# VHH binders against RNA polymerase II C-terminal domain phosphatase-like 3 (CPL3): the designs that were tried, part 3

Target 1, 181 residues: RNA polymerase II C-terminal domain phosphatase-like 3 (CPL3), of Arabidopsis thaliana (Mouse-ear cress) (q8ll04r923to1103)
Amino acid sequence: FASQKLSLVLDIDHTLLNSAKFNEVESRHEEILRKKEEQDREKPYRHLFRFLHMGMWTKLRPGIWNFLEKASKLYELHLYTMGNKLYATEMAKLLDPKGVLFNGRVISKGDDGDPLDGDERVPKSKDLEGVMGMESSVVIIDDSVRVWPQHKMNLIAVERYLYFPCSRRQFGLLGPSLLEL
Short names: E, the ipSAE of ESMFold2; O, the ipSAE of OpenDDE; V2, 0.75 times the mean of E and O plus 0.25 times the DockQ between their complexes.

## First folded at step 1 (VHH)

Design B1 (framework vhh_vobarilizumab_d1)
Fold by ESMFold2-Fast, scan of step 1:
Structure B1 (fold): chain B 181 residues (1-181), chain A 120 residues (1-120)
Amino acid sequence: as target 1 above (181 residues)
Amino acid sequence: EVQLVESGGGLVQPGGSLRLSCAASGFTFSSYAMAWYRQAPGKGRELVAGISSGGSTSYADSVKGRFTISRDNAKNTLYLQMNSLRPEDTAVYYCARGSLEELFSYFDYWGQGTLVTVSS
């Protein structure tokens, strides 16, 4: 009997990785990041990236490479982000440089909708539009339950991955970031 | 005061080519990701191609191999070279500026659009 894999839908920001724009990083932390990135380049599996062309730092969640390898054997992997298509495409390339894990299964919602009341946008939610298969055959991993109002029973909520100090401040958290520990 | 002005649209036969231009002003063009979107009659808008501030490009599957996005930072101009045009490419094409604040989370400014009609 041929078996079709279950679908696994993966949120990018604060689930698989955390990113910070260069202008969001203080000079003292920039120096620490540059040293950590140089050390990280010598490792077989990299976790810290400095993207000159995107103007940002990206830190992958610990254990990500082992997780993706194992998950890809059991599930059809999808990336799902509230970011735009350019960001989603670049992150997909980072996580899957050979194009064999996601195979074009990347959903981005950052390009949808217009600003409302000036430049404010209506908060977006996620749905399974664009994911092939029965809803009961889909598992979702995301740090936010509220963006999946119709699919809470399919959701495995994970602790938000906040590596950069600016990301902690964005969520109203005080105290040292993982970078500072 | 941000302005994006598209040009280069027109009527072309199937298999033909057009080059669209977007003149940007009111911001530091070289610092922003830029994109081309299109909206066909009676349909929603779709992202056609994007280019980062550093020159990295991405394309919709429907246009890969046929369209090329590029930028000239000295002229503050974004381009879309469209080859092997098909009737289904008929749409109003919009230039858009990416948001720096949202880490490419959306496009915050759009031009007025330029009409491309592919018909015999």
Scores: ipSAE 0.000, ipTM 0.127, lowest interface PAE 14.5, mean pLDDT 75

Design B10 (framework vhh_gocatamig_d2)
Fold by ESMFold2-Fast, scan of step 1:
Structure B10 (fold): chain B 181 residues (1-181), chain A 120 residues (1-120)
Amino acid sequence: as target 1 above (181 residues)
Amino acid sequence: EVQLVESGGGLVQPGGSLTLSCAASGFTFSLYALAWYRQAPGKKRELVAGISSGGYTVYMDSVKGRFTISRDNAKNSVYLQMNSLRAEDTAVYYCATRLEFGSYIYFDYWGQGTLVTVSS
């Protein structure tokens, strides 16, 4: 093929951004978020979003805009999420408002047409059609370190980005969230 | 490198049987799930059967009771035993696996496919 770039696969949740449902945010933190979001709207590069139709807040990882610009020059960028197609589409639009970074390379697994009953390790029909890769030609950025040792050569593990208090509790963490700092 | 090689396809009469085999290499076979997909001309590729690393199996409704998926970790192979074959089972059958790299990140690998024709 004529591609000059290696592929870079980016996990959305806890890698590029952190999201929290409205009902998972305490009222006092909601007040802080609303003030921060209003302030953020005046910035040339936004990092905090309130999605009414999805009922959630989304906070982008600091430095994300510079990272995506630089990475897109070296790699063909791919987004991977276990979220549904609606979520994946909205996050792709958010991260790539000009439509020049991902070019449709967005993989969402949450609402596949033929989900397998009982075992999430067994692949799903629609998701596997045409999704192919050679391990040696791919770089992965993920917050998880449970990857099999041979595949860790292609993995760049990043610190899990947990901005919202509910996200910290989900991972059993103690202490204040980034929102509270 | 990761390779999946199918075999066992061929021409068979309605009501007959075939066993498809898939030989895998380039990864630790016993840790991953494998699946059989099929695609008939003009149709979407569809999941036929899947088997987890722990041996849990899943089947599409139209093949339940007729097809059996199994695995042999010592031989790095997965099999699809196809009984009571029907004309509508005619398709190219693909072996597939999904290698997980970290939380929710994965890559899919496919074999070249093997043709199954059920015809009188």
Scores: ipSAE 0.000, ipTM 0.110, lowest interface PAE 13.3, mean pLDDT 75

Design B11 (framework vhh_3k1k_2; at its last look DockQ between E and O 0.01; V2 from the best seeds 0.00; counts 0 for: pae O 12.4 > 2, grease 29.6 > 24.2, SAP .856 > .668, placed apart)
Fold by ESMFold2, look of step 2:
Structure B11 (fold): chain B 181 residues (1-181), chain A 118 residues (1-118)
Amino acid sequence: as target 1 above (181 residues)
Amino acid sequence: QVQLVESGGALVQPGGSLRLSCAASGFTFSSYWMRWYRQAPGKEREWVAGISSGGLSTSYEDSVKGRFTISRDDARNTVYLQMNSLKPEDTAVYYCARDLGFYLPDYWGQGTQVTVSS
């Protein structure tokens, strides 16, 4: 039998990156973000992106580029999101512009027409149903432990990445976000 | 031949302090994030704290922020966890881990028991 890599499933939001819509960002913070994005363009690997056509800021978690390089050598990488397919596709292109890390292994559980929050039809839990052979040979990295009831033994929980003030408010947290520090 | 050896676990009263150590060997210690995890009886292993290669960035699980401090000594290949204001909820086996990056540990120590009780 041929050797096989263990699969690594990576949740996107608040795990690898944090996104905020333009209308969720105060004008004072947008001015700071534009300056930071301009400075970030001078770096070998970027971490802050402004997506005008999607109306969205996206901040990558520190260390992500080195992590993806190392992890890709040891694991078969998969992206997972409860977001819709459009969002999942755009974030996958951001994280893997050459298509060599994930090779189409992007799992999205939302429908293009469905909202992510506030819809009772949106799944309240995450699973790998419909993904061949993943449960016993997989490691999952996610900021939310409670949402993986069927894969608790495969889960490595991480600190939630909250860069934007609106994201801290979404989780009911007090104090400044990383952007505000 | 990667080895991680934790020490410093003890029985402590609530409000007390402990300092855990993790001695590393068999790899280029300075090139890796190092992390502390803990596992209470009957519970899943959970992340506690992390420190970057070079020591410039630290991060903590919310329940330990302000009470625990992670540090490293690259000359001694050792990572530390200073635990202050200990609570019964901190009772667990504490593990040192080498992190491939982004909370993906590939090597673990044997663990050291911390018990916080009256």
Scores: ipSAE 0.005, ipTM 0.254, lowest interface PAE 10.4, mean pLDDT 80
Fold by OpenDDE, look of step 2:
Structure B11 (fold): chain B 181 residues (1-181), chain A 118 residues (1-118)
Amino acid sequence: as target 1 above (181 residues)
Amino acid sequence: QVQLVESGGALVQPGGSLRLSCAASGFTFSSYWMRWYRQAPGKEREWVAGISSGGLSTSYEDSVKGRFTISRDDARNTVYLQMNSLKPEDTAVYYCARDLGFYLPDYWGQGTQVTVSS
């Protein structure tokens, strides 16, 4: 039997990218975002997206494309999000435009109606249910350590990625956002 | 199963007030952020207001700040939207939504019609 790749479980929000609803973006920032997005369309690798069908902006973490490319060579990639199925699907398409990275390995917890998913301030927990393989063969990348109480040894904590002002406010952070810089 | 049922929509004159209610069932209401959205004819659905679990945090769309107030009664599994100083531009179907806390609603009500007209 061929040796199987290790599994890499990737959180989406505040890990790989940052999203914000249209109306959660201040009017003064809208024009800035539009201009940035327009400029971004001219780049070989885009990082800023305006999704009309979801009513949200999405900003990918810098270096995401290089990261995913390298990671895919070493790991079987999985997406794990507390968002709903639609969001997860769209983000998967965004992060994997050729459809070769995740191949349906996307977990969306939002559709399960888990009462613990409703508020960031409420203790939330993630698990590896739905991720195939032995736990010992799983690596997790997430901005939040506390949500993996049973899998701390598998977890690589990364710095939270917050691009939008509303996201900074969500975490009680002061000062200018990356959008404003 | 998760259910959200909006009520309170009506025809009102400009400058009038209206209070919308959203009755929730099928989930632990107190654990979730709740949001109000609205959709005017020919326009995209837009976020209006949000309230955190426990009600400690509220947020509003710029156009409704100072006029609308979102609140919740967890004992009654209900979220409210008090709308004051209503304008014709506020005319829309208003939707209640459960929020996962990531600015992503996952369940919606059927909506209630609010019409502001002289």
Scores: ipSAE 0.005, ipTM 0.235, lowest interface PAE 12.4, mean pLDDT 88
Fold by ESMFold2-Fast, scan of step 1:
Structure B11 (fold): chain B 181 residues (1-181), chain A 118 residues (1-118)
Amino acid sequence: as target 1 above (181 residues)
Amino acid sequence: QVQLVESGGALVQPGGSLRLSCAASGFTFSSYWMRWYRQAPGKEREWVAGISSGGLSTSYEDSVKGRFTISRDDARNTVYLQMNSLKPEDTAVYYCARDLGFYLPDYWGQGTQVTVSS
């Protein structure tokens, strides 16, 4: 009767969404973002959020709502982030406001610090510790192969989702940011 | 029951053109990403092109950019791959796939053979 679903592990940053701290957004882009957020509020499914309490903007990847609905029927969904527990919990609420998709299956490896701190001096890797089941029953979606040194065979590497100018600069992208103008 | 049926595969000379079709049934076609993949003898299956639900976004593997065009007709539940300026390296079995998103296919067609040879 009740068959166990395959597990689907989803990277948060640069895979499902992109976030930027208020102080990382240039003044010229801040006004554009505020106008876009106002327009986005009129859409059936929102993709651009301004979190005053967290001091950050978050942009969801296009198509994410349809993906999560469909994938949740075939897979047991897990969220995985190198960010801290607070960030992971807030992003889980954003992606799953009814609490039916992830059901507490959220893995965060960051300590109590800046949730968006991308200090490159600290080596970071991911593993399947905390994901129940056989390794062969796990599919991983992430923008980075490098963070999964032992699980490359389970990985679907996706194009890095970089919406905010500061995120684009972090990964060496040159030229003007269009913010998907 | 979900079904994907490819057609249009043929033998063509280098520089030629082909249009592949994939007829879908058994699901709400307009709500899914559709993708084309190909597999040449002795090689892994590789992604070729994709089109979003509603058709506003398309994506292509680098080697086919500018030569291949993916499109869809939601009224006919069909996705197409227009292949221009064909090269011998394009010889493969071409597969239509229904994609959940993020290159995660859940249904595949049986494939259609494309041979580019003089």
Scores: ipSAE 0.220, ipTM 0.626, lowest interface PAE 4.0, mean pLDDT 82
ESMFold2 (binder alone), look of step 2: mean pLDDT 88; pTM 0.893

Design B12 (framework vhh_8emy_2)
Fold by ESMFold2-Fast, scan of step 1:
Structure B12 (fold): chain B 181 residues (1-181), chain A 121 residues (1-121)
Amino acid sequence: as target 1 above (181 residues)
Amino acid sequence: QVQLQESGGGLVQPGSSLRLSCAASGFTFSSYGMHWVRQAPGKGPEWVSSISWSGGSTNYATSVKGRFSISRDNPSKTLYLQMNSLRPEDSAVYYCARGDLLYTLFGMDVRGQGTQVTVSS
């Protein structure tokens, strides 16, 4: 039978998770992260990951595992990122190791590093191109309204998830990060 | 062990104000959105209000909008609900609850034991 589920489009960065490159993390924070990651490895629901091959730390938003389980029963889940295809693929594997939540429904709009083009073309806005179904049947979860200029009525804006100090600085914010609390 | 403990309920007259508190322990309070929900005898639970992890975003049920105000103090790990212009229909046990990622739509994963609010006479 054809699925009558609504589509739920989920932004990756600053919505489902927050990532920081190794070179963006101060040595004092790296020590804290290493200890937290060791403690986290033994938990059934992991939230902190160190990716040596990508050179980055990734912290999942609290409650993400329960959210994805419940949302997958009500919605057809899609991942959306302005990041490149490699990043999108790795994050999809992280969030869905069995391949049953997103089923290949992953949209990436970032520069994949084509060495033949001198143009650094990274799209600055998102659209529903590539999402199956009627636009009126789509719900979008994102931390930024500005990247969805044509779809504001479908958008549920969530508070930006900024775990790493470098992420707070990126958005010009003062005060301690969640890592420092 | 994750715990939420509500306080501040009582018996008040219509038009009165009450401030409810919820003390959190056993988890990183500042990382979670929080909710207030209420349940009157013989009725199902009703979502009242929610607040984001930082306090930067708040939402209210239509029935309480303009009368109730949700706030939080992350250093003290406490959630508050300021209730003004109370009506008999606000009588219920009030629970605080820990939210998930989409806390205004998907409900709560942990809630406390509740505090009774009675608005009568």
Scores: ipSAE 0.015, ipTM 0.259, lowest interface PAE 7.5, mean pLDDT 77

Design B13 (framework vhh_vobarilizumab_d1)
Fold by ESMFold2-Fast, scan of step 1:
Structure B13 (fold): chain B 181 residues (1-181), chain A 120 residues (1-120)
Amino acid sequence: as target 1 above (181 residues)
Amino acid sequence: EVQLVESGGGLVQPGGSLRLSCAASGFTFSSYAMAWYRQAPGKGRELVAGIYSGGSTSYADSVKGRFTISRDNAKNTLYLQMNSLRPEDTAVYYCARYVTVEYRGSLDYWGQGTLVTVSS
């Protein structure tokens, strides 16, 4: 008898990391970020990245490297994002530089829709189309329960990881961001 | 204000070549990543190639080795050099300025497209 293959589906934004475009960051905060990124480069495991080619900052969730190492031994890892394919591909490379964790198991929904035939529409929900295996053998980690309307029993909801001030404002939150602490 | 205008499409024989251009205006072109997408009749849009502000590139597996994306920041122009064209490359090709943060979910500006037909 063989065990069913267990899949772990991981949301990218606000779950594994938090990103902010350069134009969403105030000048004073950018100065702080540049200094923090320079300090971060000296560490054995990096968490803060400035992507000139993508025009954005990315901050990885604390403990992410240890989590991915341990999870990859127990599960077939998948990345799932409402972002576009270019974003998904770059984040997959960042999280898996050796190409051994996800093995192309990256799902992006941000290219859905036709902005030329109407207003640009953001995809509203996620499903398990494109995830290999039985749905009963899938575990999902995401910060939003609303995007998984058909798979609530498979979902482990985590606290949103909001590092940048603009991300806190996006969710209507008051008070300092993790960047400002 | 933001405008993307494609040109260079046409009818070509299998094995032929075409170079597409996209003229950008209304924004600081050099600060944004750009992409080429295509849509064949009755199919969804697919990413063909992307180029980041720093010049790094990414390609769909179906076009690797045949297509080359490039940019000229001084001219605010994006290019797609298409070689060894196949009938399955027949599509409307769109240039797009892309957003990289998840909450936007999609590309923020598209051109109107240029038709590429590969047949005899």
Scores: ipSAE 0.012, ipTM 0.211, lowest interface PAE 8.9, mean pLDDT 76

Design B14 (framework vhh_8emy_2)
Fold by ESMFold2-Fast, scan of step 1:
Structure B14 (fold): chain B 181 residues (1-181), chain A 123 residues (1-123)
Amino acid sequence: as target 1 above (181 residues)
Amino acid sequence: QVQLQESGGGLVQPGSSLRLSCAASGFTFSNYAMHWVRQAPGKGPEWVSSISGSGGSTNYATSVKGRFSISRDNPSKTLYLQMNSLRPEDSAVYYCAKEIRVTFSGDYEFDYRGQGTQVTVSS
């Protein structure tokens, strides 16, 4: 007699968090971020991080900690990113410092390079290779439908989480970022 | 400064072919990957195809793989999309795109795109 556990595949960028490199942040916004990070450091659940070793700021999506705790009881959690292995590993540590949520179920496609001509890159896509279980038992949460060309029926597309001004400009959006309020 | 101008769209019957063109200016064309993106009425933008700066690497959305072919002519600074076996669901405004910013997360975004060219597949 078997009980099937559903797998939940979670995109990192713009789904669970938003990150910005130090050189992408204007001086005036860096001052605001430092003040907000000092305040955040005193909270029981942190949402804003400055990673000196990676040269970046990371802002977690509101409600992330409660979401991960509840989801981990119902699903086998996986992280899936188009980013490189170093980034994926560091974000996994951030979201799961005790190593009990994802249990090494972290997929990064940034380093799985198809041969490239010159210095050019082409958009990659995601697939369910490396995810255990039946395809019908998989739920995907991602902000981008484009990266899941074969699994659109498994996909719950979420509103893109854009906290930093540079991230809003990257998506061609008008108006102030969440950082600017 | 950067300019992209699409052309080649039109009204065709299912099963027909069309070739879209994108004339690029204001940047070193051969140094950048180029993309086709489409947007159908009532839907968000959908990535269709990409090609590397040299033309040696291509990628396609599953919905168009085997029917569409992306190519480029670097001397003339022109990007092409050959669309075969067109279906009603291919009806959309097609945009040429460059200046994709890749975050350290590996996601791709379009900074610059043209005005678009309308493709309508109808009987």
Scores: ipSAE 0.012, ipTM 0.212, lowest interface PAE 8.4, mean pLDDT 77

Design B15 (framework vhh_gocatamig_d2)
Fold by ESMFold2-Fast, scan of step 1:
Order: structure tokens, then sequence, then C-alpha cells
Structure B15 (fold): chain B 181 residues (1-181), chain A 120 residues (1-120)
């Protein structure tokens, strides 16, 4: 009889990584990104990706590979996003290329069955429905407190990871982005 | 650069069948949700059928069981098979594509439309 590990629920965007669509990246930054991505391919642990099929750039949070390796030994890892199923699935593959880290569920509140119109039943917040175990056995890591109105005591709020200039503008921040440094 | 081109519209008798096709170019088709909308004179545009990138489908109540949406990612095409057509199905039918990710909702792309007339 095996004991269930504690569950760790991980937010994707602005927590584990930051993404920007091709059309949101200025030409001068696109050139910098292409050079950085070529250099990044030579590294044992990659952090910068260009996804043609999704039309976007993705930058992983520094230290993510070590974090996921250590966390997977203590927790059953879950990915949780308000985004669509395609995004969640592709990010899960990116973060777990060997298929050994996420032996849990990938939860998306996105566009399954709603291709263009908003589904009025799609929640504006996240909840723990679909996560195995007692609420007291769950730890949540997310950059936003507002999306977890019922589970604030289970939440570890992290600083938003904002790599791209467009992401900084989205949150009303001034000054250079991490890409520009 | 992005283009959606509808075809297959025409005049058909009540109870007849028609297949609409939409050919897409200029974007990564397999990553987009596709849908068919229609607009009759004097009415608002309404969603008829949709299909997600993963293949899940949705239909408006009045066409459920009569219409079938499908996609072919190898051909960058989406189809609407329309059976048991009624006079009330007369409208201009539009193909639309939408892409969303967690950070940024995608833009909506629309075709120019194809006319379907159900009449004696």
Amino acid sequence: as target 1 above (181 residues)
Amino acid sequence: EVQLVESGGGLVQPGGSLTLSCAASGFTFSSYALAWYRQAPGKKRELVAGITSGGSTVYMDSVKGRFTISRDNAKNSVYLQMNSLRAEDTAVYYCAAKYTIEVYPGGDYWGQGTLVTVSS
C-alpha cells in the first residue's frame, strides 16, 4: 500500500515561464532573441524557445530545472493554467521532455468546447477541484493571489517572472525588461 | 498575409445537403480553433459550429444532429457538412479562426463568407 505524496500545484505563466507572441516583439528585440536562442541551444539546460507552431517565444524562469527535479521527489506535480489546453499541453512537454516529472494532471480552464465565444461557465478563478487528496495536503505556487480566493493559506505567492518588454507593459511597469539587460 | 477562403455555398432545396469548406493560409492552422458563423439579413451573426485544436466540437441547438464540423490539419481546411437543410438556414456563412494562450488572447481571423440559400 503506497502513501500518496503531497500535491504541488504550479501556475505556468509568470510563475514557471514567460511567453510573448511574435507580433508583440519589436524587430530589434527579435534579432537579439534569435541570437540568444542559438546560444541557448548549445547549453545542457535550455531556457529560451521559439515555437513556430504557437507563434511565440517562451523564456523559462532561472533555476527552473533544478526546482522541478527536487520538487518531483517530494510532490506529485500538477500544472494549472487559465489558458487553453494546447498551451498547457505544449508547456508541459517543454518542462517535462522525458515524461518523468508530471505524473499528475495538467489542468486548463481554457477553450475546450469553446473555440471563439466565451463559455459563461468558465471560472474567473482557480480552485482545487480535480486535485487528488485533502486540501491540507496541497501546496500552490502562483504569482497571483486574486485567482485563488478560497485557498490563500495553501498559496506561496512568487514574484512575477517578466522577461519580455510586452509583459512589463501588460503590468504597467516602467524601465528595461530582463531581455534588454 | 492571413487568409480564410470559404467555398461550397449555393442554392439547395429544403431537406437537401451541402458541404462548406474553408481553406486557410498564413498561420499555423493546427494551433487554431476554427468555427462557422452565419448571418441572415436583419439578424446578428451567430455561432453555428466550432472545433478546437484538439478536435472537440460545439454546435448551436437548432443545427445539432443535422450539421457536422470537421478539420483536416494536413490540408489546412475546416468543413461544415449540412444535412436536412431548412429555409431558416438561409444565410451568409463565415469561417473564423481564433488562437489563445495563457498570456495573450489571439486575434480573430474571418473569411469573406459564402451564401447558402435554402429555397424551392
Scores: ipSAE 0.000, ipTM 0.129, lowest interface PAE 14.4, mean pLDDT 75

